# Ledger of designs, part 30: VH-VL binders against q95uq1

Target 1, 197 residues: q95uq1
Amino acid sequence: MSDNHEEESNVPAYVPGKHVSVDQLKQQDAEDEALKRYKESLLGTGVHAPKDDPRKLVIKEMKIQIEGRPDTIYPLDTKELIKEMKTKPFVLKESCHYKITLTFNIQHDIVSGLKQTNTVYRKGIKVSTEKHMLGSFAPQALAHSVTNPRHGWEEAPSGMLARGSYTAKVVFTDDDNEEHLSVEYAFSIKSDWKSDD
Short names: E, the ipSAE of ESMFold2; O, the ipSAE of OpenDDE; V2, 0.75 times the mean of E and O plus 0.25 times the DockQ between their complexes.

## First folded at step 15 (VH-VL; framework fv_indenebart)

Design w5 (at its last look DockQ between E and O 0.53; V2 from the best seeds 0.52)
Fold by OpenDDE, look of step 17:
Order: sequence, then structure tokens, then C-alpha cells
Structure w5 (fold): chain C 197 residues (1-197), chain A 120 residues (1-120), chain B 115 residues (1-115)
Amino acid sequence: as target 1 above (197 residues)
Amino acid sequence: EVQLLESGGGLVQPGGSLRLSCAASGFTFSKYAMSWVRQAPGKGLEWVSSISPSGGRTYYADSVKGRFTISRDNSKNTLYLQMNSLRAEDTAVYYCAKRYPSWGDYFDYWGQGTTVTVSS
Amino acid sequence: QAVLTQPASLSASPGASASLTCTLRSGINVGTYRIYWYQQKPGSPPQYLLRYKSDSDKQQGSGVPSRFSGSKDASANAGILLISGLQSEDEADYYCMTWHDSAYVFGGGTKLTVL
């Protein structure tokens, strides 16, 4: 009788705010300076709305940064590249310090309450789930970039039990429960940086 | 298996109203955007409306804007289309369609449709 | 003018190849658009076949035979659905679709007859 302790991750119930369109935001008289600043930060320099692409969030790149090592960059411009990513695992040395940077564009409207959910699997078994609230993003000329962790580095697990091959799924959802992207990737935890030739 | 079952179609006079329903099963309804697409007799397909997973965002074709309202009840796994001020040109089979995940760029599943006839 | 235009009908023999065209309105570059294809048989709802933007951005529907493929003709400013080795069961209406300016737009459809 394996008590699947569903660790209720006490992520405070984010009450999804009412989706406010860019147009609505423009019309709202900012009585509050904080709100005005918020709006300004979101509205940026212009609304980008390509006529040929309905996507609101367009992922451009995932970058794995490891302290003291070259960056691993996954271009994600096409569906094929997204699918190919899982076939190119990156290596984490035990106890190394790493962070992940996502680069993406927002189109047409504000994406509110963007959340990244990372699920890691080992041999088909779920070993961890992490949720990161990224925030709200408006269309702008320059791509957005989010790094996790925001400050410092994440430490890779260590020990004999940590070593091995992993698969992961990252899902991007907003407060409207719309899935904008789902990507699978792979990585390995090793004792050293030597690629298994 | 994904199932979409439309209902509520029928005969209505011009200027009348009708409410269509689509019962969804076989998938997590609340995670997917949904759409209505119609097909007039002997004619092609026409997108009518779309709604986001939570219902917070709605989209309409110009031909139905201001007359039709798309909504959903995720607790009941049901999609709705309230049609007001119906016109003869609204006569069609109305299909409920599931959106593909990841911003829903196409319709991956369709119901069998429900027929709406607007005639005097 | 319609965003997408399809021939009303096309006929081909069993075993032959059929090329269905979906022409974009002038001023719209087909190269930047994803074209989606649907098959509809009489008395049935449409079924998704495939999408094609480029060779690096394409997707085949689940259960769709490999004899169905998407491409583009830039010179014609058209999306192409190619059906190789035509079967009798391929007789149907075929619709192209795209997203354009905040709307999903369908072509008028092509009736494919397999003779």
C-alpha cells in the first residue's frame, strides 16, 4: 500500500486576475501610479501582431547555463527543432551550478500569469515537478528573457542515486489555462563532464 | 476517446434565437480551447467562434459578431453557442471542434454537428 | 477577395497522384503561412489531415496515411496537398485553412473524384 503522498505543493492559489486586453489597458485611466508603471512596463513600445501567426507566445530559445562551462543553446524556432531537442541531451556534472534561460516573444495580446511547469522523469517514472511563475508579458519588439533561478544558481543533484539519464517536460501555461508550449528535453547527471563516447 | 456531441439545433424563424450545446468527453475539457465551425448546405466550412480554456477570451467571425455568444461550463464539460438575431444565412450544420494544444492552431477533433435552419 | 481559393473540383484515376491547390490572395505571401488541410466525406464532419508551413515546420495528423503530404508553390502563391497513389476512399471534399488577421479562414473546398 504505497501511500502516494501527493505533496500538495503549497503554491498559493494564484487567483487568476481578469484578463485585461492591451486595448483595455490603454483605456484604463491609471489612477494608481503603480498601475501606470505596470501598464507602461507591459505595453512596451508597441503591439506586435503578425497576421500569419496566431500564437501569443513564441519560444525562441532555451539556454542551459552551467558555471564554468560553455552554454548549451537549443533553438526552438520550429516544431522540428522542438522535437529534436529531446534527442540532444545536455550533461550536468554532479553538484554543478546551472540555470536555464528562456527567450520568447509575445504576440497579439498580453499573456498574463505565465507559468512554467517542469516535470522530470527517470526511466519513465516522475521524480520531480517544479512550477515557476514567470509573470505577465506584453507584446514588445524585443524578446523576453526569463532565467530560473532568478538569482544565483541551481545545484545539480549529487550521489550515486542521482546519476543517470533523465527526460523532462516543460509546459507553459497562462492564467487562462491556455497551454502555449510543451517541450520535452533530456539530460544526464554524471560524475564528470566526459561525454560517454 | 475524444467525443464531441452537439445538440440544440432546430428550425427557427428569422430574428429568433437558439442555443447550441456541445458535450465533451475523453479529454480534460478545461485545458483546451474550443471552437464552433459551421457549414451551410452544399457550401464550405466557416469558422464561427472560439473560446479559451477558462473562457476568459472569446473570438468571433465578423459575420456573427454582436449576435452570437460563445461560452463554456468546464464543470459540465460543455461548450455553448447562444445565437441571437438569426438570419437565413446562418442556416448550417454547426460543428463543435476541439483545438489542438499549444495555442490551438488547428481543429483536431470534430463533433457530428447539429443542424440549424433559419426559415420563415 | 477570399483569402484562400480552391478549385471547385478535381478528378484523378486510382493509383495516380492528385495535387490540390490552395491559393492565397494577392499581397499575402504563402511562404509565411501555415496551411492546414481537412478531409470531409459525405455525411461526416471534417477530419484533420496535416499542416504545412515549411519542410521544417510540418505535421501529419494521427492515422493519416503517408501518401498525403503538404507543400507550397511559391510561384503560384499556393499551398499544395499532394495525394499519391490515389485510393477510392480518398474521394472526398478537401478544405484548406489558415489563420489570418485574427480569424481562421477556410478555402472553398475541392471535391476530389476518383475515377
Scores: ipSAE 0.428, ipTM 0.784, lowest interface PAE 1.2, mean pLDDT 88
Fold by ESMFold2, look of step 15:
Structure w5 (fold): chain C 197 residues (1-197), chain A 120 residues (1-120), chain B 115 residues (1-115)
Amino acid sequence: as target 1 above (197 residues)
Amino acid sequence: EVQLLESGGGLVQPGGSLRLSCAASGFTFSKYAMSWVRQAPGKGLEWVSSISPSGGRTYYADSVKGRFTISRDNSKNTLYLQMNSLRAEDTAVYYCAKRYPSWGDYFDYWGQGTTVTVSS
Amino acid sequence: QAVLTQPASLSASPGASASLTCTLRSGINVGTYRIYWYQQKPGSPPQYLLRYKSDSDKQQGSGVPSRFSGSKDASANAGILLISGLQSEDEADYYCMTWHDSAYVFGGGTKLTVL
């Protein structure tokens, strides 16, 4: 019953840093190691380089965990599932604690400096734009997983100005400026879980 | 509106060299992968080469690997194809093509082409 | 041993339908491939028409009439471009394309004649 609500990954985590040079050095080190893993994977033909799918990034799912409530899971590995996100909005109660886990595969080549850029709108007006660095990743058999925040929980905003319906667009890009995926989705912030408006 | 304008084609002898250019406008050039696709007279289409948005990754068809070099200058919105050791089989119209990113990995816009003739 | 094979020509009457085939090489299953179609008129570059992998993974090109559609014939191991309600302006060369084994590959093209 008394879990700490935190899961620690055995994979080195990206930590948002105030020291840009430290983050840059960790990215460079990850890219060198990722290149080594990619070269080693070339010994296994077809495992990380499907002949019929050119994508380098395949998002498998996005999971929204809310403390004390069932998870909301969006499978995203087909075009139609990605299109459905905006017709299936999720609800955050103001001040609730939540975290988001992204599960994905990397194919064909290393993806360096993968980041998500999330732009949130209210009534068509841009409210915020936030960037999250995910890291550098090589092709491998096991899916990669990243959770934000890595430790603890995020808290949803509260108050009359925060409540309402939102639309958003998240774009996944890398240091090579390739856009791997763009997803539109919707959510609302409400004073109560059962409120319709 | 998206516009792609190829130039630099011409007549060259076997073993010679030629550099093609493609001037791009109407989109943020540095966000998109670009490709060259060719068509020999009276024949079908053949993919030649592709380059990532930053220019950091390049890809070549086996028929041109080691002889052709794709490059780009994002400050000038220009795609290039350096063609060396040209052969009669390289005679074709060369199209510059814009790649649709992500899931739709196909050629959504094409230029009018530039003609390369390698005399026998 | 071409990856994609198309018949060289096809004729059909105005108002009828044309079914253009794009057959994958033996040993490659059409079911897992995304098939792209392009139209080319004389003296012009190709134009993207549509792509098809499945009914849940397909896309019509911008401005392409709905009388153009994609499908697959699993028994023939082929992608299909269907053009219904044929018009004289549909007379053109049609190419299929796919991404296979790190390369973009085109079929040889089908010349459609509307008579």
Scores: ipSAE 0.603, ipTM 0.823, lowest interface PAE 1.2, mean pLDDT 85
ESMFold2 (binder alone), look of step 15: mean pLDDT 93; pTM 0.937
OpenDDE, look of step 15: ipSAE 0.359; ipTM 0.769
ESMFold2, look of step 17: ipSAE 0.599; ipTM 0.816
ESMFold2 (binder alone), look of step 17: mean pLDDT 93; pTM 0.934

## First folded at step 17 (VH-VL; framework fv_indenebart)

Design x1 (at its last look DockQ between E and O 0.43; V2 from the best seeds 0.00; counts 0 for: pae O 2.2 > 2)
Fold by ESMFold2, look of step 17:
Structure x1 (fold): chain C 197 residues (1-197), chain A 120 residues (1-120), chain B 115 residues (1-115)
Amino acid sequence: as target 1 above (197 residues)
Amino acid sequence: EVQLLESGGGLVQPGGSLRLSCAASGFTFSKYAMSWVRQAPGKGLEWVSSISPSGGRTYYADSVKGRFTISRDNSKNTLYLQMNSLRAEDTAVYYCAKRYPSWGYYFDYWGQGTTVTVSS
Amino acid sequence: QAVLTQPASLSASPGASASLTCTLRSGINVGTYRIYWYQQKPGSPPQYLLRYKSDSDKQQGSGVPSRFSGSKDASANAGILLISGLQSEDEADYYCMTWHDSAYVFGGGTKLTVL
């Protein structure tokens, strides 16, 4: 029988800039109830603090967009779906242009300084590790999404040495060192979309 | 192997103070939230307090708010519980517990506990 | 009123099954809660067994035999720990736990006796 312990799981995130800083809004308008309601919605107060779930970051979806092809979408609403990512690799054609969007909810409190650490392996050997800051995210009813790269496209590597099967582990932590998500996933880089196997 | 070793329990009078310690080893202490859970003699489990991995956020059960302070020193891999204004109902075995991260809000490793007795 | 309520004791024979209940307070619905289970033997700290919210959101603790399983009884508003094929070493106290309204809350515990 296999052990089934809750494993670490992952998604990246980015927060668009707010219209006006929260402190400035609170300072400017103590007298206007309509603006007070708007300021409260920016902070995500009240409605997004579920009594039954302590998680501050709840993953919903990962989408891989490849220029000129239909999107690949992974629903990630359950731990089982997240665990399945390692067994359902996505394919990148060498030199293709792609980007990845993650969709998640934030609950309870602000997640400050969310960052990802992505480690890529080939045949069990670490081939790269990259860290980058995703931003700070407030609780709200509407899910947040982050697209990497924010502008333009990423280009998949090419050549005989780049082609092959990869596994990866991405970990999401915040400024409080809290690990919110850890995911193992898989992908392949191939010479053509209709496999050269 | 994860190990948690509590110390600092003892006999105190009501209104007194104690400081509990929990020495951690076998894991990267600074990556994990930690908690104190207590068990009165012959009774069930009661969560007391939790602290975030960096120590930046602390959480307390209503029964101990304002009297107990949880803290940690990540350079020494040690969790602390400062207990002030102790009451008879604080008499218990106090366990140090490691919280499982990500998708997990359960205590995956527990120490053996240290006994606190509050009596005159 | 306690958030989680467990019967104080339960007895069962070796080889039989035991069904331990963890009832949520009236007004909150077991269906949306993750219910965690711990075993505690005399003189020892608790040990994590498993978690259950739904068949798509559950997790077995490391090294925990598959004869331990979780479920829910919606009509009773309860989480269930099922222990099948009872062994003498299963004699222990069993606690359910959940996170509710910014606190970890435990049930009162059930003492399982294997006669």
Scores: ipSAE 0.589, ipTM 0.814, lowest interface PAE 1.4, mean pLDDT 85
Fold by OpenDDE, look of step 17:
Structure x1 (fold): chain C 197 residues (1-197), chain A 120 residues (1-120), chain B 115 residues (1-115)
Amino acid sequence: as target 1 above (197 residues)
Amino acid sequence: EVQLLESGGGLVQPGGSLRLSCAASGFTFSKYAMSWVRQAPGKGLEWVSSISPSGGRTYYADSVKGRFTISRDNSKNTLYLQMNSLRAEDTAVYYCAKRYPSWGYYFDYWGQGTTVTVSS
Amino acid sequence: QAVLTQPASLSASPGASASLTCTLRSGINVGTYRIYWYQQKPGSPPQYLLRYKSDSDKQQGSGVPSRFSGSKDASANAGILLISGLQSEDEADYYCMTWHDSAYVFGGGTKLTVL
């Protein structure tokens, strides 16, 4: 009995807008101030597009912010660092307040309809999936930063059933169904902040 | 197992047209960018074209731009290459290639290729 | 001028090390580029071997023996594929590849003969 877990995509059917290239956007008469601002934000695209890197989204870091605790920062500028991240789990005390900030650059073109999918596993079993629509991002001089939740804090689960080790996978996809990034990380939920060193 | 099977190759006269197909299996086709790479007889590899997973973005080598069109039907797990205004220099084995996502951007799987011969 | 240049052929003895070079065009700094390597045997499609940008940014293909490794020679402005402990089955054509200016670019390929 293959449990077809119908992923209830509560994500409203994002009708992928017609992908307009940066070049096409430059040619469009910006009668709309919003479009003009958008174009202006794209004017920096030429300066920041490396000729040797085809990636449109380049992750820089993941930051775990816990209320009352120092930040945990994972540098992610290399594939090796990305792979290493899952070997360095962070600790969440039960009922703590936390948020995750991802910092990334956009290159070459606009990434439209960027979606973040977070899947959490315990002992190889999927325990949760969260999808976040992040929006569209243009190349710019400064890295983009996305924090989840956007406002406030997430509360870590509590109780005996919540405690333990977890793995998670974060996937970034655009409206063209292109996967730009996949990152795995690990964390533990504990009753206290003592890392089992 | 990932499988890519090219078809549609053959003999065509200069100025003619040909449509190549690549049937994909063993992976979620709609999630991966696909490419065509060709190899002329006794020559090296040449990238021809790439297409994004949904088909919304296409890329072409200068040598084929305006003559070739890459497309895909995700419902059929099939990649296409429409080749128009064929030239003798287009004679090659044409490989369908899957792209590794995210960090990779390399061709991780290749088909066996289909031969296109442009000759009078 | 081609973005990537490879020697047409190279010969080496079994058990020896072979160094295949992929030279970047003048004005392009190899240090910033990720070089991909492919092996192609007669009658077969290319097979991905590895990629190398730096020691902290490298990847080995699945099932590719550890005797294949990537490096760079900054003085030569070249990517290097090193094959240690050369075996007869390593006789093949080897292609380097990179992404440059919105295109994938292959080198001309090197035919490696194992004598």
Scores: ipSAE 0.181, ipTM 0.740, lowest interface PAE 2.2, mean pLDDT 88
ESMFold2 (binder alone), look of step 17: mean pLDDT 92; pTM 0.932

Design x2 (at its last look DockQ between E and O 0.38; V2 from the best seeds 0.00; counts 0 for: pae E 4.7 > 2)
Fold by OpenDDE, look of step 17:
Structure x2 (fold): chain C 197 residues (1-197), chain A 120 residues (1-120), chain B 115 residues (1-115)
Amino acid sequence: as target 1 above (197 residues)
Amino acid sequence: EVQLLESGGGLVQPGGSLRLSCAASGFTFSKYAMSWVRQAPGKGLEWVSSISPSGGRTYYADSVKGRFTISRDNSKNTLYLQMNSLRAEDTAVYYCAKRYPVWGDYFDYWGQGTTVTVSS
Amino acid sequence: QAVLTQPASLSASPGASASLTCTLRSGINVGTYRIYWYQQKPGSPPQYLLRYKSDSDKQQGSGVPSRFSGSKDASANAGILLISGLQSEDEADYYCMTWHDSAYVFGGGTKLTVL
């Protein structure tokens, strides 16, 4: 009798806020400085939105940062590069400290409630799922950058059971249930940094 | 297998109204943006409208703006197009089209279409 | 002026190559745009073929033969669909598409006849 403890991840049910159109936002008298800044960021959208690209979220890169090691950068701005990502696994030494930084542009409209879902597989079996709320982002001249964890480092698993090759899927969705990116990638957990030549 | 089945087409007089439906199956309907594209007899393709996965965002061609309304019921896996104030130039086969995910930049699946004829 | 312009018709022999053009309106640089191509046979809906922005940014539709390829002619400010080794089944209407200024825009279509 295998008690499948479905750990109900008490992620509070994010009630998707009413999608307020840019036009509606323009009409709202923002007494709130934050709203004003938001509006200003939206007004800048016209200047920065490419006429030839319908994407609202353009991922530029995913960066794996490992303490004491060079950064691994995956460019993700093209579909081809996205597909190639899985062919270039990165290595995590057991117990190393790492973080992931996503760099992206927002175009045309606000992307609200951007969420990152990471699912990790080992030998085709789901090992873990992590969900991260990234936030809401408006179009701006400079790319946005989000790092997980926001503070400190994540520690790579350790031990004989942790070592091995992994595949993962990361999906970026917003509160409108629009998938902006889905990327498969691979990594290995090793006892040392020596790449199996 | 992805299936899109349009219905609701027919003959209508100018100034009349018609509601098209598209029944979707074979995919998680609520995850994908949907669109209507039309084709007048012997003519090319014309994008009409698009709707986001949750329905929170809608987009229209200038030719139909203010007259047509795109909507969806994700619980029924159905896309709708309410067409009001119909004109002769609205005569076309109307295709329901699924948007490609991630970038939403092209139509990857199409229905067989439903014919709308606006004639006096 | 239409954003995308296609020749109304093109004829080519079986086994030959056909180049279908999709010319962008003056003032719009084809180099920055993704051009999408669709095939439509009589009595059928359009089918997605491929997209092309550059050699590093191109995608083939599922099940689309490799004899279909996309390119651009910068001098003509046009997207190109190349069909090599023409087959009789390639006789169809071909539409180019792009996204421009918050709208999806189709070309007028080219009827390809395989003689």
Scores: ipSAE 0.356, ipTM 0.780, lowest interface PAE 2.0, mean pLDDT 88
Fold by ESMFold2, look of step 17:
Structure x2 (fold): chain C 197 residues (1-197), chain A 120 residues (1-120), chain B 115 residues (1-115)
Amino acid sequence: as target 1 above (197 residues)
Amino acid sequence: EVQLLESGGGLVQPGGSLRLSCAASGFTFSKYAMSWVRQAPGKGLEWVSSISPSGGRTYYADSVKGRFTISRDNSKNTLYLQMNSLRAEDTAVYYCAKRYPVWGDYFDYWGQGTTVTVSS
Amino acid sequence: QAVLTQPASLSASPGASASLTCTLRSGINVGTYRIYWYQQKPGSPPQYLLRYKSDSDKQQGSGVPSRFSGSKDASANAGILLISGLQSEDEADYYCMTWHDSAYVFGGGTKLTVL
């Protein structure tokens, strides 16, 4: 009956210095293998990596949350949906509070130092570039989600000069400078959500 | 215009070593992964090795693991392949190739190649 | 046992069409794979032509004529490179490629002769 506060609780602690029989070693090896399989299932290693798709980052959706209104959701499961996103702009009322959530899977390897670069254009002229370090992400069965801003809300710009149509490009790169994804999207800033019907 | 120029090929004895270089121009070299692909005389293409844009990750075909080392110097826009313990089956033209990531994960530009002959 | 298999040679007449096949080995399904195609003329490096997974997931290489196209034959478990309106300059070796199990894999190549 050993007591080790730092050891994994679901695996019996090894008690060094005691003579252990061959049968006890075989049983402990079986328990170690079961623990290894459990940890592999939680990490999504090897067993779940697709053999036909080299991508480390696979985008699933982009969601725009607006304070006090229904979410706008873009499924991005296919290359065509990604390419078409620019033709389906979302609307932000000036001064509204919003956040954007990207949902993606990681496969094959850990992606370390993932960085998001978002560049916004108006009539072909760059008006802002924002860079966010997102961190490192391991492969797993459930998708990862990243929300910008991490805390609170962004506020849409306001005023007559801010109103209009915008295009944007978000690019994901890692600490090896490898580009994993580029998505072009569009939005507009308006004084009202819609005219009265 | 994208240009990839391989050098360092030649005649070498079995068990010998050789270092290939690929000088890159016409694109931002440090932004792209790079690969070596070889072609034995009268044979098809075989992927040899790849390296990430920063050089932090390297990948090798099973046939060359432990013998070949890919590297890059982004300040000199140069890709390298250190080839050790060379065998007759390593005789080939070695191409430097630029990779396009993600959905375009293919070799969009290739060099002219440099010939490696392993013979006694 | 090769992941990708191509016939060694194919002949077709000028103006006709050629279908170059790239067969995946038993046990893997062509339907989920992206098949990339390269052209190589004697004494020259390969050149990228196109890739095909489906009509919604395909891409033509820059400057590659539309008479080059990709498809699949599910019953043969094969990717297909179709070259229509064959010209004498289309004589070349053609390689298919895919990414499989952590490696880039090429087929053995098909020598296309336009007679």
Scores: ipSAE 0.238, ipTM 0.680, lowest interface PAE 4.7, mean pLDDT 84
ESMFold2 (binder alone), look of step 17: mean pLDDT 92; pTM 0.933

Design x3 (at its last look DockQ between E and O 0.44; V2 from the best seeds 0.00; counts 0 for: banned pattern HYF H105, pae O 2.2 > 2)
Fold by ESMFold2, look of step 17:
Structure x3 (fold): chain C 197 residues (1-197), chain A 120 residues (1-120), chain B 115 residues (1-115)
Amino acid sequence: as target 1 above (197 residues)
Amino acid sequence: EVQLLESGGGLVQPGGSLRLSCAASGFTFSKYAMSWVRQAPGKGLEWVSSISPSGGRTYYADSVKGRFTISRDNSKNTLYLQMNSLRAEDTAVYYCAKRYPTWGHYFDYWGQGTTVTVSS
Amino acid sequence: QAVLTQPASLSASPGASASLTCTLRSGINVGTYRIYWYQQKPGSPPQYLLRYKSDSDKQQGSGVPSRFSGSKDASANAGILLISGLQSEDEADYYCMTWHDSAYVFGGGTKLTVL
């Protein structure tokens, strides 16, 4: 709470007094200032507000966890790494259990109602579009993580028609309809795993 | 074809008010952040204000904070700038500008501008 | 002190090159900033030309000729707009811009004359 450049502290809670209009106005003003300081302390005002980078969402990595196998980790903290994702497809064995975790920092201000829209293509033809609400996130020193599915595992599709190479585009937007990030990636669904690579 | 058309400029005395409008067409207006940028006679460009795609967040240059209010009506594809307590230094051509999304925070399309003159 | 400073004018001959500078204020390092460039012809609104942070982080505006390019001079703490093979229609005002400390900031502009 006191991790603020100005070393501000929260004001004490209002103690009740007999009906005094002036005191109530002071209490309301004090509560407004205390709330502002509290929000600023939670947001880390002056921390993670870089002067040269307007982005509110900065992606750090995507991790694919597959039950019974080592994790696949994509560092995404540069434009080059994000662009490279499409050239480094991950593999899902049909019917495998997996989940995907995204790690990101939030800068400058709260991002409210962050939403992921994922569109999957096969040979340039859209085969699905899914939207997931991720939540609201404030700036903080520790990066945020979100995992899909939130509980348990997802199961990869199976069958001869499901196997093949896919491309996808994931777009992150918020309640202000601001687009924060767009990432293109690739994966394949196969009947068995290739050698550990 | 992206088009931005400003209106509402005019002559006002110091302390007066004006409301600028910018009619947008040729793109999905509600998807894009918008800005006002001004240019005083014989001077350079100065950013004035910006607004998020939904209108939920607004940003102002220090020189206009508390006097100007940016807003938008996405049902009418219109951007607004309410200018109060006008000063001689606010005399300028005011441009409506569309902001490029995602990685770049720059103005990819500009209107033709509307002139505001503040004089006694 | 202004965040971005540009010389007021520059003259160059047709077919030659012009190097327009955009200097950042002391204490701000050009290396971490994206520098955006706009062209404004007489009687017209500004038009976006390009942006530059590094050779791996740059972008040419739609329809902007390749003879316009961006770079940086770290020793001068400056962004640079290079216009090669100058044409008479390149005569215009040129503005640099960046996002700094929660604001979009422009340089004062350089009037390029092609003599």
Scores: ipSAE 0.518, ipTM 0.790, lowest interface PAE 1.8, mean pLDDT 85
Fold by OpenDDE, look of step 17:
Structure x3 (fold): chain C 197 residues (1-197), chain A 120 residues (1-120), chain B 115 residues (1-115)
Amino acid sequence: as target 1 above (197 residues)
Amino acid sequence: EVQLLESGGGLVQPGGSLRLSCAASGFTFSKYAMSWVRQAPGKGLEWVSSISPSGGRTYYADSVKGRFTISRDNSKNTLYLQMNSLRAEDTAVYYCAKRYPTWGHYFDYWGQGTTVTVSS
Amino acid sequence: QAVLTQPASLSASPGASASLTCTLRSGINVGTYRIYWYQQKPGSPPQYLLRYKSDSDKQQGSGVPSRFSGSKDASANAGILLISGLQSEDEADYYCMTWHDSAYVFGGGTKLTVL
């Protein structure tokens, strides 16, 4: 009896707003200054819409920030680099404070209701799932950056049961349920920062 | 196993209408973008239309824009193509195709196709 | 002018290598584009073979033999599908595809005959 504990992720039912295309947005009279700014941010879309790349979300890097430690940066410009990332696990000392920053570009159109789902596995078994609503992102000249947690730090698990090797999968989906990115990475929880154990 | 089964093809007069269906199975239909690609007799492949997983976004080739409408019912795992104002040049085998997500943007699975013939 | 152009036909002997070309329209740099390749046998739908943008950005379809490989010829502004060790079962139509200006675009296809 495999108790599929469907963890009811209390993610409020995001009512997908009507997908307004950039073109439609351009046609809407922006009486609202906020909307105008939004439109202006979208006007740069022409420069950031490569004709040879259909992707709407293009990841650039993943950065692991650990308090008191140097940053670990994974360049993710190519599919090969994305695949390689899982072969280069980072180390979390138990009880350390860490955060993850993702940097990405948006192309062609607005990505609405972007959601990040992080699933962690140990020895092939799912140990946790976290969902983060990131929001909506428009094409712009500068890459977007999202840090989790938004404020403060996450604390790495501690104890003998927490120590070990982990794999994780990060999936980015929008309100159309379109998967824009799937990235796998690996990490280990250790009692110290020494990689050789 | 992924299966795509097209239906609804047939003979129609110019200016007529036809609705194609594609029944999908073997994968989570609602998670994947779907497309129609056609092939005229003895000719090459032509992309017709695409739809996002939820159906919120649709894309059309210029040749069919304003005449064809792509839609889907995720509760029925079915893709549709409403074809109006049909022309002789629309005569083709119409394939339902699944898109590989994200980086792929290619058609990883195809149906067997359904034949549409537009003739007087 | 078509975005992608393929020769109508190509013939090669069993065991030989066949090189299928997919030429991009003038003004479009092949170096920046991902080229997708499909195989279609008579009476069957197309099957995905592989994609190639660069040596660091390529992907082989599931079950596709390693004798199929993608490359580019920058001088010709073309994507290349190389079939090494040609077999009789490789006789088929081959289509290249790319995404360009918010559309999927196919080449005209090449009929490969194995002599």
Scores: ipSAE 0.217, ipTM 0.748, lowest interface PAE 2.2, mean pLDDT 88
ESMFold2 (binder alone), look of step 17: mean pLDDT 92; pTM 0.932

